# VH-VL binders against q96il0, part 48

Target 1, 167 residues: q96il0
Amino acid sequence: APERGAERRDTAPSGVSRFCPPRKSCHDWIGPPDKYSNLRPVHFYIPENESPLEQKLRKLRQETQEWNQQFWANQNLTFSKEKEEFIHSRLKTKGLGLRTESGQKATLNAEEMADFYKEFLSKNFQKHMYYNRDWYKRNFAITFFMGKVALERIWNKLKQKQKKRSN

## First folded at step 1 (VH-VL)

Design x4d (framework fv_cixutumumab)
Fold by ESMFold2-Fast, scan of step 1:
Structure x4d (fold): chain C 167 residues (1-167), chain A 120 residues (1-120), chain B 108 residues (1-108)
Amino acid sequence: as target 1 above (167 residues)
Amino acid sequence: EVQLVQSGAEVKKPGSSVKVSCKASGYTFSSYAISWVRQAPGQGLEWMGGIIPYFGSTNYAQKFQGRVTITADKSTSTAYMELSSLRSEDTAVYYCARSYEGDSYHFDYWGKGTTVTVSS
Amino acid sequence: SSELTQDPAVSVALGQTVRITCQGDSLRTYYATWYQQKPGQAPILVIYGKDNRPSGIPDRFSGSSSGNTASLTITGAQAEDEADYYCQSRDSSDNHWVFGGGTKLTVL
């Protein structure tokens, strides 16, 4: 089926934000968008008594964030570079200059850009599919470890109750 | 050298099933998709479905949904296509083909084909 | 293959240029991929993307695309180019592949 393992989650990182940088915090917080990836980084809070399992989960989330940001930074740079190369090539072929009469950067119309978008989409289809597959794999692993952490916290509470000496 | 080696010809009765294999070599098996394409005598090419071995994700053409099952065994670098409820119209040459990584989804290497004949 | 339309047959004289066309709405979004098939053989990839040739494919083969139409051009056709040519693209669901009906090229 096309839905199995073919899910695309490479849309914009836009979201509602009603926060300012914390003066003092014991929780995760979200920073401004990265210049290249356009994704908002999450700065993870480290608990005072972090278990090895909690540390593993946090590091997995941090590693996944770094991987995700690097992918999109590279993709955005590649898109921008190839778009510029395409525009310059087409303007050269037409015998046109790189600037308009107003001094603005010369652009191609939507019909002319259709060739670029078609080429870029076709060329990057497999790369984006593998990104989506790896993204879901990483999210599955994070969910699995979140479950383990939740169970650990439940067991710790039960141990406290069970080890309360009846004597 | 990339190679896709398919199993031998099959003769099947109507209503039975057939399972064709495609053994890959010369590349990292899990990194590329494998598709199955058939061709009836004197007819054109028809895509049936494909699999991404690393994740086990499958895609099936609507026409074959419910009758085709595509699987992969990473330990032997082999993909399989099983077609059930065979009819005379399923008589065809069945090809496996690899989808190239790092570019668009095109079939850069093809097996030599497996002839499946459905007759009483 | 209703989604991609090819003429069933075309002829070209030895050494002349021939253009094989493929038409479908998906070609506005995706470049067509072209395959050559000779009798009794598996198809081979000839052109993918805008105008990319796999290693071993002669430079007389080229691809082009305009609107909903893709074309495979053979400049200076040779006898060995006599074959069936298939275009391939995505179906209307954007998640499956479809082939054109094929064009039989005869070199006269």
Scores: ipSAE 0.000, ipTM 0.481, lowest interface PAE 16.1, mean pLDDT 79

Design x4e (framework fv_cixutumumab)
Fold by ESMFold2-Fast, scan of step 1:
Structure x4e (fold): chain C 167 residues (1-167), chain A 120 residues (1-120), chain B 108 residues (1-108)
Amino acid sequence: as target 1 above (167 residues)
Amino acid sequence: EVQLVQSGAEVKKPGSSVKVSCKASGYTFSSYAISWVRQAPGQGLEWMGGIIPYFGSTNYAQKFQGRVTITADKSTSTAYMELSSLRSEDTAVYYCARDQKYPGNLFDPWGKGTTVTVSS
Amino acid sequence: SSELTQDPAVSVALGQTVRITCQGDSLRTYYATWYQQKPGQAPILVIYGKDNRPSGIPDRFSGSSSGNTASLTITGAQAEDEADYYCQSRDSSDNHWVFGGGTKLTVL
């Protein structure tokens, strides 16, 4: 029994919520994958001498991560809930039980589920469209500021090397 | 209905360039990215790059850096993929696909593909 | 970047169950998306977001994932299911796509 527990290599949901990066981290750390949101959480390192530009980038990345995590967790939960309600409603209407002879949850075939998928996607089309637009907008901004931070760091290094050579 | 219509087959000489078009309809063009994927005869799918029409911003696979240019014309809802310095190894079917984050990080729909043959 | 590994070929007898697997680090972060491709045709979306089917895809197709592995299962394979199957994911930056090498399914 203990050996089976030790061999279990799954990323447990409780492990994700209990993510703890190393104490003396001097760079960003990526936590275990979150199956509910389909996204891996990132712990952002904060330098003691963080520039205003670096702070702006970090805050943008943190805000985007929170926005993305919440959106996906909510949408996945909503989809699963509505799908289950639809299946239960249709099985009830057909006079079928909620469990198969084998004891597994009863499901509908693809033809029967087609109506649900069409309705769910059309119902969420606008939300889906706005999400994609906003996700691209946020990632564009992040990429842009990452470039600016990289240039700032290069400039500062070159500036200090030039000053050292002059002295 | 949502669809992507690609330009017709091309035959090109080595060293030349080819520009393939992908016209979108049935959805708000700027709200989704367009990705380009190629497939050489008998080979698998290979992602080349994509564009976000809302910003005109692009991402390219490292293998194609410097040779591929992806653009979009919002007024005609058309994306373009231009590949330069063509080699015989670039003979392939080139697909465009709508790149969407929700509901599950997927490409749908796909264009029917444009065959590009590079021969002397 | 990331890499996705698929067996190049698999076979199944008509009416039997087959499982196609996809393995890679990106699958620890994202659920795999699956495409079916028949000769001379563009790929068709079969499964997305873990185990969702688009409208029109038969219920015999299902998906599953655990750790760094994703699977496409076809229960009661039909002759028309003979095709190449590709898995797909994103890298950790969300900026690049990666495809598996593809699995050719032969229905005997």
Scores: ipSAE 0.006, ipTM 0.553, lowest interface PAE 9.2, mean pLDDT 80

Design x4f (framework fv_cixutumumab)
Fold by ESMFold2-Fast, scan of step 1:
Structure x4f (fold): chain C 167 residues (1-167), chain A 121 residues (1-121), chain B 108 residues (1-108)
Amino acid sequence: as target 1 above (167 residues)
Amino acid sequence: EVQLVQSGAEVKKPGSSVKVSCKASGYTFSSYAISWVRQAPGQGLEWMGGIIPYFGSTNYAQKFQGRVTITADKSTSTAYMELSSLRSEDTAVYYCAREGYDTSSYYMDVWGKGTTVTVSS
Amino acid sequence: SSELTQDPAVSVALGQTVRITCQGDSLRTYYATWYQQKPGQAPILVIYGKDNRPSGIPDRFSGSSSGNTASLTITGAQAEDEADYYCQSRDSSDNHWVFGGGTKLTVL
C-alpha cells in the first residue's frame, strides 16, 4: 500500500470561482472569494435590449475577470507549493523531520522565512510586472468601451427627448 | 487519472457544420480552461479558442471569429467546439486541451487524442 | 500567420546535444512553452514556465530564454526523442495563444 503522504493530492494549478448565482437575477451578483484566487467573482446581468456595444463591454469585463481569477489562483498555488518546498529543504538541511514529535507539521520561524519571502518576491518581479502591464491594457480597453457606451446612452436619451418634443 | 475523451471522426460536406465534443474526467471541470487546437495534415498546431466552463466565457482566435462556437456543459463535464461554413482547408485533426498558468507562461498539460474532421465534396 | 518562428528541421546524432530555437517579440515578455509530438499522437507538454518539466519528462530536456529567443535543449539525444517540437506563447495582442511552426527533429 502507499504511504499516507502519497494519498495527499496536490491542488489544481489553476481555478475559477465555485460561485453560482441565483437563476432569476436582475442585478450583477458578487460571489464569495474563490478558494484559490481569493477574489470575489461578479456575475453580470444582461438586459433584454443590450446593444452590440454594451455586449462587447460586458464580454470584455467578463474575460478580464476570468484572466484575473486565473492569475491570482496560480500565484497563490505557486506561493504555497514553493513555501512548502523551502520549509522541507531547510528542515532537511538541519537534519530535522518534516513532522514534529506530536505529528504536527514542522515549521520555520519568521526570521528563517524572511529568506523565502525575499527570494519569492524577487524572482516573481517579472511576473508581477507583466501582470501590471496586462492589467493596465485591459483596464484601458474597458474604460474606452465604457466611454463609448456612455456616449451611446446619452445619444439615445437625446433621441427620446426629441421624439417626445415632436409629439 | 485526468483524461479528455473526444468524439469520433467525421466526414462533412463543404458549407456544413461540425460539432466535436471533449469529455473531461479526473479533475474539477469548472476549475480549468479548455482550449481547442487544430492541425491540418502535415501542418503545425493552430489555436482556435478556449472556454472557462465556470462562467461559459470564450475567447476566439481572430481567424475563426464568426465561424467557431465553443460551449461547455458543466453537468456532463463536456466541452464542445462547433465550426460552421466548412471549407476543404478545415480538414484537420481537432484537439481539446486543459490549460494552466504559472510564472508568466500558459501551457496545456492534458490533451485529448484528437478528432479527425474531413471536409470533402 | 504565426508570430513565432522555428526552423522547420534539425538533426542530431545519437547521444549528442541539440538546441531547438523559437523567436518572436512576445518572448521578450513571456516564457515559451514547449510540446513534443510524435506521428499520429497528440502533443505532450515538455517544458513550461522558463525551465519547468512536468512529471515523467526526462531531465535531458531543458529550457532557456534570452531576449526574443527561447530554446529547448536536449542533452544526450535518444532515439525516442525523434519528433516534432512546437513552442507556444501569447500573440501580439496578449489575448490569444500562438504556436511556432514546429521543428522536425531527426536523430541519426
Scores: ipSAE 0.000, ipTM 0.464, lowest interface PAE 13.8, mean pLDDT 79

Design x4g (framework fv_cixutumumab)
Fold by ESMFold2-Fast, scan of step 1:
Structure x4g (fold): chain C 167 residues (1-167), chain A 119 residues (1-119), chain B 108 residues (1-108)
Amino acid sequence: as target 1 above (167 residues)
Amino acid sequence: EVQLVQSGAEVKKPGSSVKVSCKASGYTFSSYAISWVRQAPGQGLEWMGGIIPYFGSTNYAQKFQGRVTITADKSTSTAYMELSSLRSEDTAVYYCARDTSGEFYSDYWGKGTTVTVSS
Amino acid sequence: SSELTQDPAVSVALGQTVRITCQGDSLRTYYATWYQQKPGQAPILVIYGKDNRPSGIPDRFSGSSSGNTASLTITGAQAEDEADYYCQSRDSSDNHWVFGGGTKLTVL
């Protein structure tokens, strides 16, 4: 039933699942895997004296996390819905019910699923290629800014040491 | 709630330039691309280009290469589309739209900005 | 764009089923996205990723894809469904978006 599938389409997640780290934490926290993306979210600690450069790095990491979570949540939802529809279509063609005699969801064997996997991978190949390019660009940018933050911290320590020696 | 608020209507002379703005709110601006799409009176939708705000990475339709410039100001969550060397054929409603990451579809649209080019 | 082809007009009787089609080589690789546009309004996303509906889109709207063809089906058309429908996909270079020419749906 395509119409039944359509009724469940709007359950696609739009953002990262929330979790609450302890209130007095002084470091980054890694949460449980998101229900839809299956990726673990990171809650970033914000120090009181965060520099503009440190803020830029943190925001880049947060934005990359949100981008990554959204992509995989949508991809996993699309895969699951199309897989379910394919299975239902093939079972209907065979004259079989949607549930097994034990009451569990009926499934197809690996050979029968091969057509679905080939079609899904083919349809999504270029989309995944562009995702990977953007993923690499974002990780390069994060690494670059991590280097800038490290240099800023070294410079600040040197300035601090130099002023202490001069005064 | 997600909103894209566009600047007001413009009337321009041939040969001039127009710059349309699109102020985003209700989401993390840099996590989504912004596309610009136009529609001439009685015509269909035409994609002009887009930007990924975090990187400033732009992508322009071949038809508009050399005439369109898309920019983004992350501090104000505002995207801009500037079209130069205007012709009467550029008379259209110009839309900004938010593109989902990796999926390449537009889930929220601005209400449009009418640009009229006449002598 | 010419890369995605739609018939310019289609009509359906109230309560009947209509299928709007979009054809192009990119549809072998990417699923079509469908937008509805009513006079004087911005387009609204109706279907994405083959057959996904955003919140607020009635369940009478569904999508399908086969080879180089994508279809938007409205089962039990209502008067308020009268609008222009546009398909969208990637161009032949895979780095730009293109729209079909649009289909004007008239509900009789």
Scores: ipSAE 0.000, ipTM 0.549, lowest interface PAE 11.1, mean pLDDT 80

Design x4h (framework fv_cixutumumab)
Fold by ESMFold2-Fast, scan of step 1:
Structure x4h (fold): chain C 167 residues (1-167), chain A 121 residues (1-121), chain B 108 residues (1-108)
Amino acid sequence: as target 1 above (167 residues)
Amino acid sequence: EVQLVQSGAEVKKPGSSVKVSCKASGYTFSSYAISWVRQAPGQGLEWMGGIIPYFGSTNYAQKFQGRVTITADKSTSTAYMELSSLRSEDTAVYYCARGDESYYGTGFDLWGKGTTVTVSS
Amino acid sequence: SSELTQDPAVSVALGQTVRITCQGDSLRTYYATWYQQKPGQAPILVIYGKDNRPSGIPDRFSGSSSGNTASLTITGAQAEDEADYYCQSRDSSDNHWVFGGGTKLTVL
């Protein structure tokens, strides 16, 4: 039977493994790096009496994590595929096989690979700009709602204190 | 053999919907994006949208937003394109094609043979 | 604008070199991809990235890119190269693909 706190190796649409926090967790925790994005997932603690604002904040943080992991998983997979394709294309153009005489995978020298890295960075420039813009927007929204939640909690504590005093 | 096999020709009434299938074989389905491209008689190629099966993420061309739905079934290695609220202007050959979402791009290196959709009253 | 512009027609004599051009703002950021389409057939990929050929595409096909312009060059055109050629790139949102209007190549 499934156990609470047991590790799960499910993949989400973003390609992210889903992990359960350790037994009796009462706070957010950070899991091991995702295989594809190489980012560590955060698993969020859900309070027993979560307010609508707290739920909105949690969902915003979860959605931002999924977006971030999807972006980097796609970026890393794209890099790996394009790197292999570049190497194979250049070796073919030179009339070289994909394997050395010893059976090892043939590679390009550092100077030749520098061309690939420059092109990859240049071609991803606009995508990274859009990512940074959206990252800042998302972090601003998260920070704003974190502030709202903090103020709500302070206000509720003050109301409870005043109510007890008036009784 | 590496191939994309599309469903057969369709004749539809205006206002109806059509769902075209694209079955992949000979490669790891989840490792490549699938795009849908159409071509009206005597016209050029028009990208409609695509899906990355591994993530289930979709992108749709602005012109087709709200009318096109692209899905993928990893268990059958099949992608689908559903176009709703059909008009006579939707009469075209609809192609599925395999490609990357990469910026460097491997291009759409494998194409289905196309599915003719005719919309007439 | 992000729309890709191609001349609608070009001709070349058998054995000569022809250059088909594609122009658009997205080409400043992304390499063009090129497709060949013959009547009644699906397109086939002939060039991707800057100047990469898929397996089975003759080495007479090459690509180049400068500024907002990409070019497909066929060196020593053959009769079987007569077809429509389409360039492809990203649109202004970087989230969508767009095709050029196509260039009909006639081999004389």
Scores: ipSAE 0.000, ipTM 0.485, lowest interface PAE 13.3, mean pLDDT 79

Design x4i (framework fv_cixutumumab)
Fold by ESMFold2-Fast, scan of step 1:
Structure x4i (fold): chain C 167 residues (1-167), chain A 124 residues (1-124), chain B 108 residues (1-108)
Amino acid sequence: as target 1 above (167 residues)
Amino acid sequence: EVQLVQSGAEVKKPGSSVKVSCKASGYTFSSYAISWVRQAPGQGLEWMGGIIPYFGSTNYAQKFQGRVTITADKSTSTAYMELSSLRSEDTAVYYCARAEYDSSGTYLGYFDYWGKGTTVTVSS
Amino acid sequence: SSELTQDPAVSVALGQTVRITCQGDSLRTYYATWYQQKPGQAPILVIYGKDNRPSGIPDRFSGSSSGNTASLTITGAQAEDEADYYCQSRDSSDNHWVFGGGTKLTVL
């Protein structure tokens, strides 16, 4: 099988000659999960004769993907940092070290961790609400432009049929 | 099941034109490029040109520029190759073949499925 | 130069290893693709993207590339491997595809 998620070392005009990318077609490509956001990136297909409207739709989708990945990368880093700080604080309160007798990381029980999750969710409630609002707004815009592109393509097909009939 | 079904054999006079068809099935027609490759009797393979139906973009080998025209009809999933100003040296089997292309519209350099070929004979 | 050069003929004894070579400037930039063609039939894809095999192609077929040279190796040749073999690559300057002249493999 092809080497999925292989590094793209060099970009050649043929797209296949000097690196081991996944096979490409005129469809979007889905990559491996980003190490920070845990979301799989989508590489968007770019038509050679892309219309201004199609370009606007593609850029909107790319910008939305970048925004989404940045949000979750930041959120996951914040979560990890605050989780570590919470665990350290609670272990300090108990008079325990960060490592067990076997040298492994000390952990809190499920009941203690529930306090952290409750606090984290409450603290980030407004941030997540703003994210959801923007996420829906962006998807509405994408759907709207997808509709415009569909109408443009129908119009272009009609124009092509007229041209074919006359000449 | 991917299939490329080509039109039947043709016998043409020198100076005329021939148009060969290649009907695709078993995949999304616009998602792949179609190339045309010919082979004269006892000779090797010769790439003539290709089309990406989604864009309508074509590329032609220099030897055939000005004589070959490749088109595609998305409604019938059919690609066409028309060769004009025929000479006896154009007597060959003409193959259509499918290729992938990347997001830049560049062919990926291999033909994974081939038609069975159309024999074109040019004689007086 | 966009031309690909292959020896016109090669022979191998049944069960032995044979190497078919392809040379050209384009092979410094692009991996060779290999096709097998039997008399009266369309070519079939054997190797692409350096050393990838399509489904249905036996593992005795392998590809390699070094500098301006690409090779198709058949390890333990069988009678059904008797065919013409064509290499293919791209001329980056013209964005055109080129085939080698073909190598007729005879299995003795």
Scores: ipSAE 0.000, ipTM 0.455, lowest interface PAE 21.1, mean pLDDT 78

Design x5 (framework fv_cixutumumab)
Fold by ESMFold2-Fast, scan of step 1:
Structure x5 (fold): chain C 167 residues (1-167), chain A 120 residues (1-120), chain B 108 residues (1-108)
Amino acid sequence: as target 1 above (167 residues)
Amino acid sequence: EVQLVQSGAEVKKPGSSVKVSCKASGGSFSNYEISWVRQAPGQGLEWMGGIIPDFGTANYAQKFQGRVTITADKSTSTAYMELSSLRSEDTAVYYCARGYSEWDSGFDYWGKGTTVTVSS
Amino acid sequence: SSELTQDPAVSVALGQTVRITCQGDSLDSYYATWYQQKPGQAPILVIYGQNNRPSGIPDRFSGSSSGNTASLTITGAQAEDEADYYCNSYDSSGNYEVFGGGTKLTVL
């Protein structure tokens, strides 16, 4: 019979990137890039005897992944939308159609697009600064809890050795 | 704490469409999966599909593919479920429910339900 | 559509222990979540992630599983526990949510 908590967590999350990790995996699984964020989701392995501290670490990593996925999905969508609007606006100002003679989308030259990229990056500087700050804080917290989990595992191993010696 | 508020009861004719809304009050909306679950009179719960507003991608149960459309409007914190080509068998209470986890099945907050009656 | 199977009805005497079961192949890989539903009301989450209780759910409710079977146990059933109980999990692919058919609990 399958061990409770281990194989059970090979579950694709509903409404996030859907992939099916190998059922017998004893390690974290990395999926394909998400359609919107372009980031690879991680499905975390959950051992049957997960401690409360290990659960807190895993949930923190899962929450950080979702936060990161949402940020980049929204950023990429905003970039694509504003890029399309910029191109349409510039083509209209030039008196050009939005489509070529072949029916394909008309485009701007590299110099004109450079203006958009410069404006987009400048406009989003504050947002990216706050993202980097929060990314740092989240990774610091994750590292801190990874250290606590490592210490707990060392302590448990030492405790088991002492218990074995008392036999 | 988040509350899910659903639109009022609907009476529809066969062949028509119905669109039910679910407004999240007070809490974060865009980063949770909102699912739709229905229950026919005297029957069990049936999952129809769900959406995460931030991603805009809806996932549908196979039984409802082609007839159901789930959407979300982040500006109003409202999710919608539209069911087309209504039949008498679609008479049910329709619930919206929020997923509690990215990895595990299950729903922590539920709307009160919207009764949809399909009759000629 | 019947990925998860529940017995339609079960009875328990006041103060006694009852076990409601849910069976399906997907339960070898995914935990079951349990809901209580009383007439005219929306379902209420009672157990998630195998044996976790939301705030406000009495400690007489517990979850367990073995192989492809998940169980909801009520130790010392009370009159107010009379309700329909539904299990919920993913299907075998992990892509869709599925519900059991529900079990009507009668407290004698």
Scores: ipSAE 0.000, ipTM 0.455, lowest interface PAE 18.9, mean pLDDT 79
Fold by OpenDDE, second read of step 2:
Structure x5 (fold): chain C 167 residues (1-167), chain A 120 residues (1-120), chain B 108 residues (1-108)
Amino acid sequence: as target 1 above (167 residues)
Amino acid sequence: EVQLVQSGAEVKKPGSSVKVSCKASGGSFSNYEISWVRQAPGQGLEWMGGIIPDFGTANYAQKFQGRVTITADKSTSTAYMELSSLRSEDTAVYYCARGYSEWDSGFDYWGKGTTVTVSS
Amino acid sequence: SSELTQDPAVSVALGQTVRITCQGDSLDSYYATWYQQKPGQAPILVIYGQNNRPSGIPDRFSGSSSGNTASLTITGAQAEDEADYYCNSYDSSGNYEVFGGGTKLTVL
C-alpha cells in the first residue's frame, strides 16, 4: 500500500509577533495584528514583585493567547486555502483563468461564493463549537484567577495599613 | 486597470525625513496589503513594511523598526511611507506594491518607484 | 529575519532549461513567490502560490517547492528572459516579507 505521504497540514507558523514594547513600560502592550490570525498579540507586563498568584494568572493569559492565536491562524489558513481551491475549481469549470486579462485575480460572484461559505461553516461547525467551549473554560479560569489576585492585593494593602498603624 | 502612482524623486540631507506617497487607482485597498520595498543601486529588493488599510496598523521589518512609519488613507486610496534619520545608505528606489491578503502572498501590482537620494 | 539564499548568477543557453533555487531555513514554500526584474523597471510577479502564473506570463515559467527550497524553472529560455529573479516568502512568523538576494540570469 503506497504510504499516503502525510499531507503536511499547512499549519500556520507558530511565530510570536516580534513586537517588543519599550522596556520601561508598566502596562500591557498590544502589538500589531498577526498576519495569519489577524489577532493583536498582547505583551504582558511583568511586575518586579510579581506574586506567585499573579505569575500564574499571567502564564494562564499567555497560554490562552497562544492557543487563540494558533487556532485562528490555522482556521484562517484553512479558510483561505479551501476558498481559493473552491474558486479555482469553479473558474476552471467555467473555462476561466485564475486572473483576468487585466492581471487581477479572478473572483466568483456572491451567489457562487455563498455555497462555499455555507459548506465551510457546516464543515467547521463542530470545530467552532469546541473552540467556543474551550474559550469559555479558559476565560472562566482567567477570571477566577483575576478575582484571586484582586483579593490578594486587597489583603496585602490591609496588612500594610495595619502595620503602619501599629508603628 | 489598477495603477499605483508614486510621488516624485526626493533629494534629502542626512538626518532628515522623507515621506513617499502611493496612490492606488482603478481599485480599492480592501483586502489588500500595501507594502514598501526598496532597492539600493545595484542591490536586491528589501522589504521595509506593509499595511492592511482595514487594520490601520503596519508591520515593519526589524531593520527599519522605529525609523519607518507606514500609513494609509482609505478615503484617498493613498499609502504613505515615512523614513526618518536618513543616511547615505538609504539612497534607493522605493517601490510601493499591492498584494492580496489571501492565497496569493505576492505583489501583483507595483509602482514605478520613487528615487530617494540622501546626500550631504 | 530569516534570509533567503539564491545563487547570484546563472547562465542558460537559448532554448535550454534553467532552474533558479531559493533556500531558507524558515522558507514557507507554500507562499513562495518569484519576481522578474529588468534594468530600470519595477519587478514583475511571474509565479505565485502553488505554481500559479499571472496573466501575461509565458507557460515556460513554472514554480516548484520541496522542503525549505523553492525553485523557478524556465523551460526553453528565451532572450527576453535575461533579467534578475527574486524569490520572496514570509518569515517563520508570517508577519514579515523576505526577499532573496536575487539571481542574474544570462541567456547565452
Scores: ipSAE 0.011, ipTM 0.544, lowest interface PAE 9.4, mean pLDDT 84

